# VH-VL binders against 7-cyano-7-deazaguanine synthase (queC), part 43

Target 1, 227 residues: 7-cyano-7-deazaguanine synthase (queC), of Persephonella marina (c0qst3)
Amino acid sequence: MKQSSSIIILVSGGMDSAALLWLAKKEFDKVYAVSFDYGQKHRVELDFAKKLTEEAGVEEHFIAEVPHLKGIKGSALTDRSVEIPSEEYPEGPPVTTVPMRNLNFLSIAASFADIYEIENIGIGVHSVDSPYPDCRAEFVSAAEAAINASSVMVAKKKNRITVYTPFLGMTKTDVLRIGLELGVPYEKTYSCYRGTIPPCGECATCRQRIEAFRSVGLEDPWFKKER
Key: E = the ipSAE of ESMFold2; O = the ipSAE of ESMFold2 at other seeds; V2 = 0.75 times the mean of E and O plus 0.25 times the DockQ between their complexes.

## First folded at step 17 (VH-VL; framework fv_anetumab)

Design g2 (from g1 with light chain V100Y; at its last look DockQ between E and O 0.63; V2 from the best seeds 0.00; counts 0 for: pae O 4.3 > 2)
Fold by ESMFold2 at other seeds, look of step 17:
Structure g2 (fold): chain C 227 residues (1-227), chain A 122 residues (1-122), chain B 111 residues (1-111)
Amino acid sequence: as target 1 above (227 residues)
Amino acid sequence: QVELVQSGAEVKKPGESLKISCKGSGYKFTNYWIGWVRQAPGKGLEWMGIIYPDDSDTRYSPSFQGQVTISADKSISTAYLQWSSLKASDTAMYYCARHKGYSWETQPFDYWGQGTLVTVSS
Amino acid sequence: DIALTQPASVSGSPGQSITISCTGTSSDVGWYDWVSWYQQHPGKAPKLMIYEVSKRPSGVSNRFSGSKSGNTASLTISGLQAEDEADYYCQSYDSSLSGYVFGGGTKLTVL
C-alpha cells in the first residue's frame, strides 16, 4: 500500500489545511509540515498550526519566515491601516490578498522537499471560484512545472515532485465533510483573519466557516451554545 | 541564550516618577510580546499588561489601565514600565517576561527577568 | 486582581504525589486549552513548568504533569523532592477581561 511515500503539507492552522493534514496522515508514510510567518495580523494561527501538527504526529514542522511579505501596504492581512472586511468575498481578489502568497510558500516548501527528498507537496486549495489567483488550478499546474524544472532531486533521481491538491474543485462544505470523516479536531483549528480570541465571527473566513458547519447540521466548535 | 535583564532596585517617595527597564537579548526582540507582572510583598502574581515591540501595540489589564505606561525602544531591545506619580501601594517586585510563540493570548511567559524591586515610602 | 482559585497550601512527604487545583470559569480555564503553571522559589523569578494544560517545556522533569476537567485545571507532582517546595501559580487568558489572570498561588511544603 504506502511505499515509503512522503509529503510536506502547508499548514496554516485553519480548517482546510487541517483536513489536508489528516488526509495526508492516512495516505502517506511520512508527513512533514511547513507554516509561514509573513507578518499576518492573525499570527495566532501559527500557534494553532503547531497544536495540529503535534496532534497529527508529523515527522517535523518547519516555521519559515517570509520577511519580504511583512508590512506589505494595501493588504488587510499585513497592513494595519487596512481593516479586515466583514463581507463575504466578492468577485475578484479581495483586500485580503497578499501578493503571490502561495507562489512564495510553494517555492519555500519545494526547497524543503528537494533537500529532504520529499516527493509530494500538499496545499489545501479547494474553491472552484476562489477570489485568490494563487488558489486556482492553472496556478498549481504552473507552479508544479516550475518546481520540477528546478529540482535537483528530480534531475538526479529522474523522478517527479507532485503538488498534491486533493480538494481542487470542492466547496468548503465538501472539505469539511472529508475532515469530519477523518476525525479532524476542528475545535483545535483557527480561521479568523482578525486574529482575535475568541474569533470575531464577522470576517469573511469566520462567516464561511460558520456556514460550512451549519450546512452539515453542526455548530462551529468556537460558537457552540454550551461553550 | 534568551535573557531579560532588568534595571536595579529603586527607593522612591510618593509622588515621584519612575521608569524601569527590561533589556532582551539572545532572540529577535521585535518578534515577541513582552509582559509586565507585579508581585506585592508576600502576595501573588498580577498581570499588568503587554507590548509588541515591533509596532508598540500595547494592552493593559483593567486594573492597571491608566495607572502605568508600558513602552518599548526596539532600537535598543528594551521595554519600559513607567509611573508618573508613585503611591505607597506601588511597592512591589516588578517582572518583565517574554511570551512563548506568536500570540500572547494562547501562550505562557517562557522567560522572565530577574525582577526590579520598587519601594515607595513616605 | 485574582480570578483563578487555588488552595492556599498543600503538603506531602518525599516520594508521594500531590495535586494542586486551579478553578476558573468558562471564559478562561473552561473555554481555553491555554492553562499554564509556574513555580516560584523564594526570592526568585517564576519558572514555567506546564503550558497548554499538559505540555512541559524542555528541562522540566516528567514528574510534573497537568490536566483539566471543565473549569478546573490540575498540576500533579509525583515523586516529591525537597526542591519542589515552592509557590505554584496557574495562569490563563480570560476573554471577559481580555487579559491574563493568575491564580492566588499555592504554597507546597515537602514534609
Scores: ipSAE 0.372, ipTM 0.743, lowest interface PAE 4.3, mean pLDDT 87
Fold by ESMFold2, look of step 17:
Structure g2 (fold): chain C 227 residues (1-227), chain A 122 residues (1-122), chain B 111 residues (1-111)
Amino acid sequence: as target 1 above (227 residues)
Amino acid sequence: QVELVQSGAEVKKPGESLKISCKGSGYKFTNYWIGWVRQAPGKGLEWMGIIYPDDSDTRYSPSFQGQVTISADKSISTAYLQWSSLKASDTAMYYCARHKGYSWETQPFDYWGQGTLVTVSS
Amino acid sequence: DIALTQPASVSGSPGQSITISCTGTSSDVGWYDWVSWYQQHPGKAPKLMIYEVSKRPSGVSNRFSGSKSGNTASLTISGLQAEDEADYYCQSYDSSLSGYVFGGGTKLTVL
């Protein structure tokens, strides 16, 4: 049943944030969205994010710019001198790691939540087999504590801001099953780190997406083969 | 209000160089792809290429690769189209235009410059 | 080169409806929903009329509508008026050509 409550969702245009968006529309009374332009090679994701939030019917969709992340070298997602890998992730954080990306995003989303008096912040992280430190439960817990300690709304109203992470403990396939049951239009989602149209099919996120669809007996809408 | 203002008409001889400009105003210039479109006299529209001014990420139509240079100076909100050696076949109207969204592949040109007529006599 | 096929001309009388076709391939019009249409009056820059197959920008008359079926997109102008007389171009991205492609253009004459 819908709650008499509000949430702001971090929407990237990918599978996980789409599943979260559809779930939030079912679970919350008012749903807001925020997306981030941080100089990523795959800026096209923002056009997909807008299409998803329009279809879901959010109250408002904010685009927040984070230009300082573009100037940081060493990430394949923002540094043109670093290639996006075609192979599986090596041990340790992959070259596609943007330093503290979700910490930046969550603090910006918290600023919106504080000003608009939104009590929930949703992020579509799932921690099983995630190579990224900022997709793990211990990070979420620490970020939530810092947000509540910083919030003027919490201090004045004696309430709490909750970081809503319904997919923690799940695999990519688990999240896909939830999204399919919710009716997520996966043909309108975008996952490729290279930012190509069509998606490259070769980067780690494309491969994980393709494998998730295959594991549930489906083909990725982007890569269907004719029969 | 969003506006793209192009440099004035040019009359040139074959072999000469040329650089024409497109100045954007009324929006954050660095946030949008800028494209160049050619239209020969009495003919249709031809896409030449695009640039993202923030980092100068530049893409060319296969038909124009190596024939022109697209560049930008974000400090003055200006994009450029250049020829090192003009040919009579370069006689055309040249438009700059802004892409609506974050992707040049999927989004239209929503604002256009007034055009720059380039005439190359042979 | 031009990759999308349009009729060279169409005509109609005031008050009638006309349709302009734009035929591409499965790599552009046929699979993607990103077809756009531009209107160009003589001596003027093109103007965006339709994007994402059927969406209208602010300030474009609801007499203009778009659709597609298979590899063919269509621009329909209802209630034809004298000011609609112009050239019309369709456009899409084509992944096989790695580029933004226009149709050859259609001259609309209002009789």
Scores: ipSAE 0.411, ipTM 0.765, lowest interface PAE 3.8, mean pLDDT 87
ESMFold2 (binder alone), look of step 17: mean pLDDT 91; pTM 0.933

Design g3 (from g1 with light chain S54E; at its last look DockQ between E and O 0.77; V2 from the best seeds 0.00; counts 0 for: pae E 3.3 > 2)
Fold by ESMFold2, look of step 17:
Structure g3 (fold): chain C 227 residues (1-227), chain A 122 residues (1-122), chain B 111 residues (1-111)
Amino acid sequence: as target 1 above (227 residues)
Amino acid sequence: QVELVQSGAEVKKPGESLKISCKGSGYKFTNYWIGWVRQAPGKGLEWMGIIYPDDSDTRYSPSFQGQVTISADKSISTAYLQWSSLKASDTAMYYCARHKGYSWETQPFDYWGQGTLVTVSS
Amino acid sequence: DIALTQPASVSGSPGQSITISCTGTSSDVGWYDWVSWYQQHPGKAPKLMIYEVEKRPSGVSNRFSGSKSGNTASLTISGLQAEDEADYYCQSYDSSLSGVVFGGGTKLTVL
């Protein structure tokens, strides 16, 4: 574009959000970040998110608490009694599903966008390999419509808020290739749902990450023997 | 201001019980891990364990597992270290300390209590 | 549980630089960049001086710096002053123990 532009990126500390952050630093004039504390077992991801946003040099990194999600029972991510699976995802939404997670997150990010007059909200969803309903194109389109209908900035400035989803239709491996080309410091990212240090290597997200690195002829920085 | 205030010095005999406290103020007590660190006279620092007051998730060093109990009462922003039966070898300075950030594994202790001296002798 | 290795003592003259080493393993100091350093004056609680290998908390003098190579972290104090005389402890997480480990401590004497 030929205009000064800004974006707020949802940064979890994982591979996809890191790739999005580095891409956004290349494509936008001002980059903000927001991360969410929703009582996840893997709260350590937030410390990684902070390291990533410090390295990228964002304008500001907000941490938003999401109290209504902190005590949700039945999700492996927020309920200590529900185990994190070591196997492939079952039919339907995984036990790691947190209800309406991306809808909650996008609505909060949209509030920041209104306050700071930010025209873009970035989220690192890709639907090819994702079992989650709130990572699909249909969801993104509906959320964008709701955000634009609700935004006082849009009403005042007669502009639009774009939900920036450059990875839709891509695989984990595709996103990794983009991040590698951009110079993402993957040793500073964290994906494990169990929240362990080191990452467990066994949960679905750890296995997807390891497989993605292997498919491009690399080892995951967390599991490299030769350093 | 962030402050950790510990209970006063204790002089005890072997076999007695003891519970010492650490009261946090100036921050959201339930948002941070609180750790306990022992320092025997003339010795270095030893990590004893840690608690997340929001849900009482508690972790112990292998050296202290079963030797002490770490607990918290979030309604009064207080963490505790407790012995059911003191030994002379428990004579030490005991510190509580708060972790910076969101995880105790990755972040340092940024604020420390003043310490509680526990003396166990006949 | 497992102590990181530090020299028992180090000394220097005012205005000089000194370095304190902290040696661990690939499961702690050599794992990632989460090494911290604490200063402890006699009868006082420890004070955080360095975290994440090289970062200084607000209010800590830039005379204090940190670095790491392999399994050894280092604290360097430049422009040594009398008030720097204290005990210094390194600290890391150890992934094999799933716990926090401290170094044995180094007594710094300013001559």
Scores: ipSAE 0.468, ipTM 0.785, lowest interface PAE 3.3, mean pLDDT 88
Fold by ESMFold2 at other seeds, look of step 17:
Structure g3 (fold): chain C 227 residues (1-227), chain A 122 residues (1-122), chain B 111 residues (1-111)
Amino acid sequence: as target 1 above (227 residues)
Amino acid sequence: QVELVQSGAEVKKPGESLKISCKGSGYKFTNYWIGWVRQAPGKGLEWMGIIYPDDSDTRYSPSFQGQVTISADKSISTAYLQWSSLKASDTAMYYCARHKGYSWETQPFDYWGQGTLVTVSS
Amino acid sequence: DIALTQPASVSGSPGQSITISCTGTSSDVGWYDWVSWYQQHPGKAPKLMIYEVEKRPSGVSNRFSGSKSGNTASLTISGLQAEDEADYYCQSYDSSLSGVVFGGGTKLTVL
């Protein structure tokens, strides 16, 4: 049942990338991971990403630095003068948008895929509930085309690189249900954009995470009464 | 390869100022929180505070808030601990130490400097 | 500063096993699994021995092990050797203080 192929997963330490990682371990023979340090306020997520990839048993977990995104002005995620909102997601791109974040990440992951001859690049985007333009199907399709046009491996007429996005068209609760069935250790995941320990419980991602757990009749492991 | 090298021992009088240093090498200095830990003679370890050198985000233990200044110069991979007016009770060994990983809250100190002995006496 | 509670001293003979306790609260040791242990020989800087309750960094002997139950973490040293004679400190983050806390330290004497 397991495909005799390889994949590199973008792992942020959050719920969606954890679900994708566990799904990939069932679907692919060799699973690699890459995480990104782009100066985000919530860099603690990288420690959680490491815990997840250790537990899943990946072939290798790369940490790639993206220094040109560090301290970029105007994003609440990288500019300390811009507050992380406590309100629900607005219409259109929120202040937490980091310019072209997933385009940068996919291109870097594609370089690893070329070097290690990995046929698949996995990203845990889902179109429902996402306010970010670089989490949408039209972006993924364009990025995949650009990757294949640029790939040395593909240019030698061997294969294609697939951007694996099994969660497109799903809600966060749909993805959570998949992760629960797969046995994802959600106590080892981290979603807070403020980067606090404990998670703030107030930012849009914390509230969305809490709501997703409640919608399936569970409490978020971070906010259970007993830990 | 990772190394934290602190400035040498100091003998001072009460009321004098002092700035001690901690130079990191063998790793990307701006990627890790650096903490300062005090150990009075014959006593235990006390957390003083931490700094993230990339942006100078600084946190202090309540016991040391307003008593010392923690700073860093990322261009020379160096963190500092500074007093504007030393007291005899500041006599102690002072360590700098690096936090493992990306978060000071969740991760231990994995590498320590050799310590700087500060003696404050009349 | 608030300190986690450790016994002031513990002793054992070569070859024995000993355990050092570290008692905190539900806001630190009991809150999550991020407890660390340090060994400090006289005149030396502390050395990380255990992190995340039970993990050993590279180069630390498997004679050192860690565990936790409720608000109490434990460091166990099996097969005591003379070189184990040192001070031992536990450490945790405390969520109510938003800060790092150390234990008061335990002097281990190998008889």
Scores: ipSAE 0.440, ipTM 0.762, lowest interface PAE 3.2, mean pLDDT 87
ESMFold2 (binder alone), look of step 17: mean pLDDT 92; pTM 0.945

Design g4 (from g1 with heavy chain T30D; at its last look DockQ between E and O 0.79; V2 from the best seeds 0.00; counts 0 for: pae E 4.2 > 2)
Fold by ESMFold2, look of step 17:
Structure g4 (fold): chain C 227 residues (1-227), chain A 122 residues (1-122), chain B 111 residues (1-111)
Amino acid sequence: as target 1 above (227 residues)
Amino acid sequence: QVELVQSGAEVKKPGESLKISCKGSGYKFDNYWIGWVRQAPGKGLEWMGIIYPDDSDTRYSPSFQGQVTISADKSISTAYLQWSSLKASDTAMYYCARHKGYSWETQPFDYWGQGTLVTVSS
Amino acid sequence: DIALTQPASVSGSPGQSITISCTGTSSDVGWYDWVSWYQQHPGKAPKLMIYEVSKRPSGVSNRFSGSKSGNTASLTISGLQAEDEADYYCQSYDSSLSGVVFGGGTKLTVL
């Protein structure tokens, strides 16, 4: 890590990307961020992403539009005719799967990395039996290979682009503990797939977040009781 | 270059219907919440409700629920505020305003229309 | 109702500083950092001056600043000028109402 000075972080406004952002501020000299507007129902997350990157003090925060993902049929995250489920994920890709979401995101982030000569691309994926194919180690390895094969910066500088995934092999609780130690302002993060204020508390990502806080003896800032 | 242009002043009698408009330009109209704010003569600002033009997701203040209809036509970048039967107490200035960012809950009104004065008198 | 409490009026002399308060509850001003301030000159639409408690939009003078403590937000105007004479409104989201609430407004007079 001593020889690399810069990273671009995929920031969604959620817990995992916030923890990654704070970790990257500790480990890298220059931190860039990119967030994506792909027509998600929970577009409010982008307001939270902006607050996080401002507080962390990133070099630049890009917001990239991905219009070809907007309104695709069959995904609960972009198609209003498909409800966000309250149930746990069944076997196979859940209805919340947006086709190849992280592949699209990493390719766009890699374009920024190539232009700004950034050697690291950070993504906050973690392995807790993830139902999403594009959140797994197999995907990360393949994407990294494709990025390195495509990069003019790598060819010219004889460097390597690393897809930085420090949370692979960790649980949501493990990532939360890291973020708490780093001082992540979790009240400024947003996880709900339904995009409601307050968060719905019912979708899989809300329940995972609430349980993670509970498992470390804390209340989720969104659902904490007062008095 | 963000601009919100409202329809002109209206003088109406009680019981008449009215629909006033707010046309947005200089930005992606569909991607921002548009709110309506009432200001009675000599009084403060009152939030009436909000609409997301892309899918017409509409929310009303409890004080205005059932009293007005908020709608939008995204094909012409226009939001509307409508009464089916005006009352004298509806005399006020009505502003449309755009929410900054992606959420109406977390973000202020960053751009305002010039206002539409509605006068209801017999 | 839920309306935020502001003083009806404040006054100050040119060059001095004034502060306008906005008091709500733990369900609005005290809930999260979503307090905004608007300036309204007579006959004109409101203009956003401060958002997220203390942030200034582009083009707003740094003479305007905002802060919050508990359930009370404050707008401070330093170096008062004649054009600062206007009505000022605070705004917050209120979680118990699930809606936007404004303060009652404060008339600032520059003496």
Scores: ipSAE 0.387, ipTM 0.759, lowest interface PAE 4.2, mean pLDDT 87
Fold by ESMFold2 at other seeds, look of step 17:
Structure g4 (fold): chain C 227 residues (1-227), chain A 122 residues (1-122), chain B 111 residues (1-111)
Amino acid sequence: as target 1 above (227 residues)
Amino acid sequence: QVELVQSGAEVKKPGESLKISCKGSGYKFDNYWIGWVRQAPGKGLEWMGIIYPDDSDTRYSPSFQGQVTISADKSISTAYLQWSSLKASDTAMYYCARHKGYSWETQPFDYWGQGTLVTVSS
Amino acid sequence: DIALTQPASVSGSPGQSITISCTGTSSDVGWYDWVSWYQQHPGKAPKLMIYEVSKRPSGVSNRFSGSKSGNTASLTISGLQAEDEADYYCQSYDSSLSGVVFGGGTKLTVL
């Protein structure tokens, strides 16, 4: 049974955030969503994020603009002069790294949480197989501490904001299994960093998605072959 | 209020060049795909192509690839459609239109310009 | 020209319901939920009436509704009125062409 509780979740339109959205609808009474336009090449993900939040029935879906990230050169996700790699992630932070991405996103989500008096902030990070520092438990703990130290709501009400990370310690395959059990419409999710329709099937995120489906004996809905 | 205002009607001869314009206002022009649609006299709508003004990313219908040039000048919130050499068969109404949302693949044209009539005599 | 298939014309009396069909393929209308409908009065630009198969933009009468089954989308106009007399176009993205495709258009006549 749901309790009288609320959460704002970061929804990218991808597999992990979709699984988090469906899980949050089960676990929380009021579910809000926030998505970010930071100048990514794959802005189409925002249209998929809207379809997902509409289907799930969230209280409100905010779109936050983060234009300063667009102006920083050197990331394949925002800089046209940097190609989206076709190979697997290199050791260490890949060229697709957007500087401090999740730190920016969590701080913005925390602003919404303060204004709307939301006690939980959900992010679909998982630590296994992640090349990004801002997807680790160490980062999440530090961000949560900073949010609580900065929150006007917490200072006034003497409560706490929890950063809800149910997928930490899981593989992408584990998260996919949870989403399948929850009934996530994976054909309505989008992961491609190139922003193409159909997804390119070549970038690291497309390859990880395809491999996750194969590991559970399924084909990715985007790449199912006609029989 | 979102508006797309196109340049005025044109009467041209075959072989002449032409550049028509579409100026957007009432929204963040750079953040939306702008498309061009042709309608020949008494005929239906035909998609020509699109541009994202922020970075000038352009895509063309196969029927129009190499036939026209789509461009934009985001500093004046204006998109353009141009021909290097007009043909009589280019006689048509040309609309610019804005895509709703974040992508041209998934979203409709929610606002349309008034149209630019181009007449090319034989 | 690749176009989605629509009837050339449809007619109805005031107060009737009419339906306009739009038939494509599994690479466009049958692909995903990206079908739109436009109304065009003579001498005017098209106006968006339905998007994402069945959604109405703000200010569009709920007499207009949309649906899809397989490779065929449908626009239904209930309580037909004289002002509904216009040309109607469907639109979809087509994955095999990586582009936008319109239907050939349907002239609606209100008798």
Scores: ipSAE 0.438, ipTM 0.789, lowest interface PAE 3.8, mean pLDDT 88
ESMFold2 (binder alone), look of step 17: mean pLDDT 93; pTM 0.947

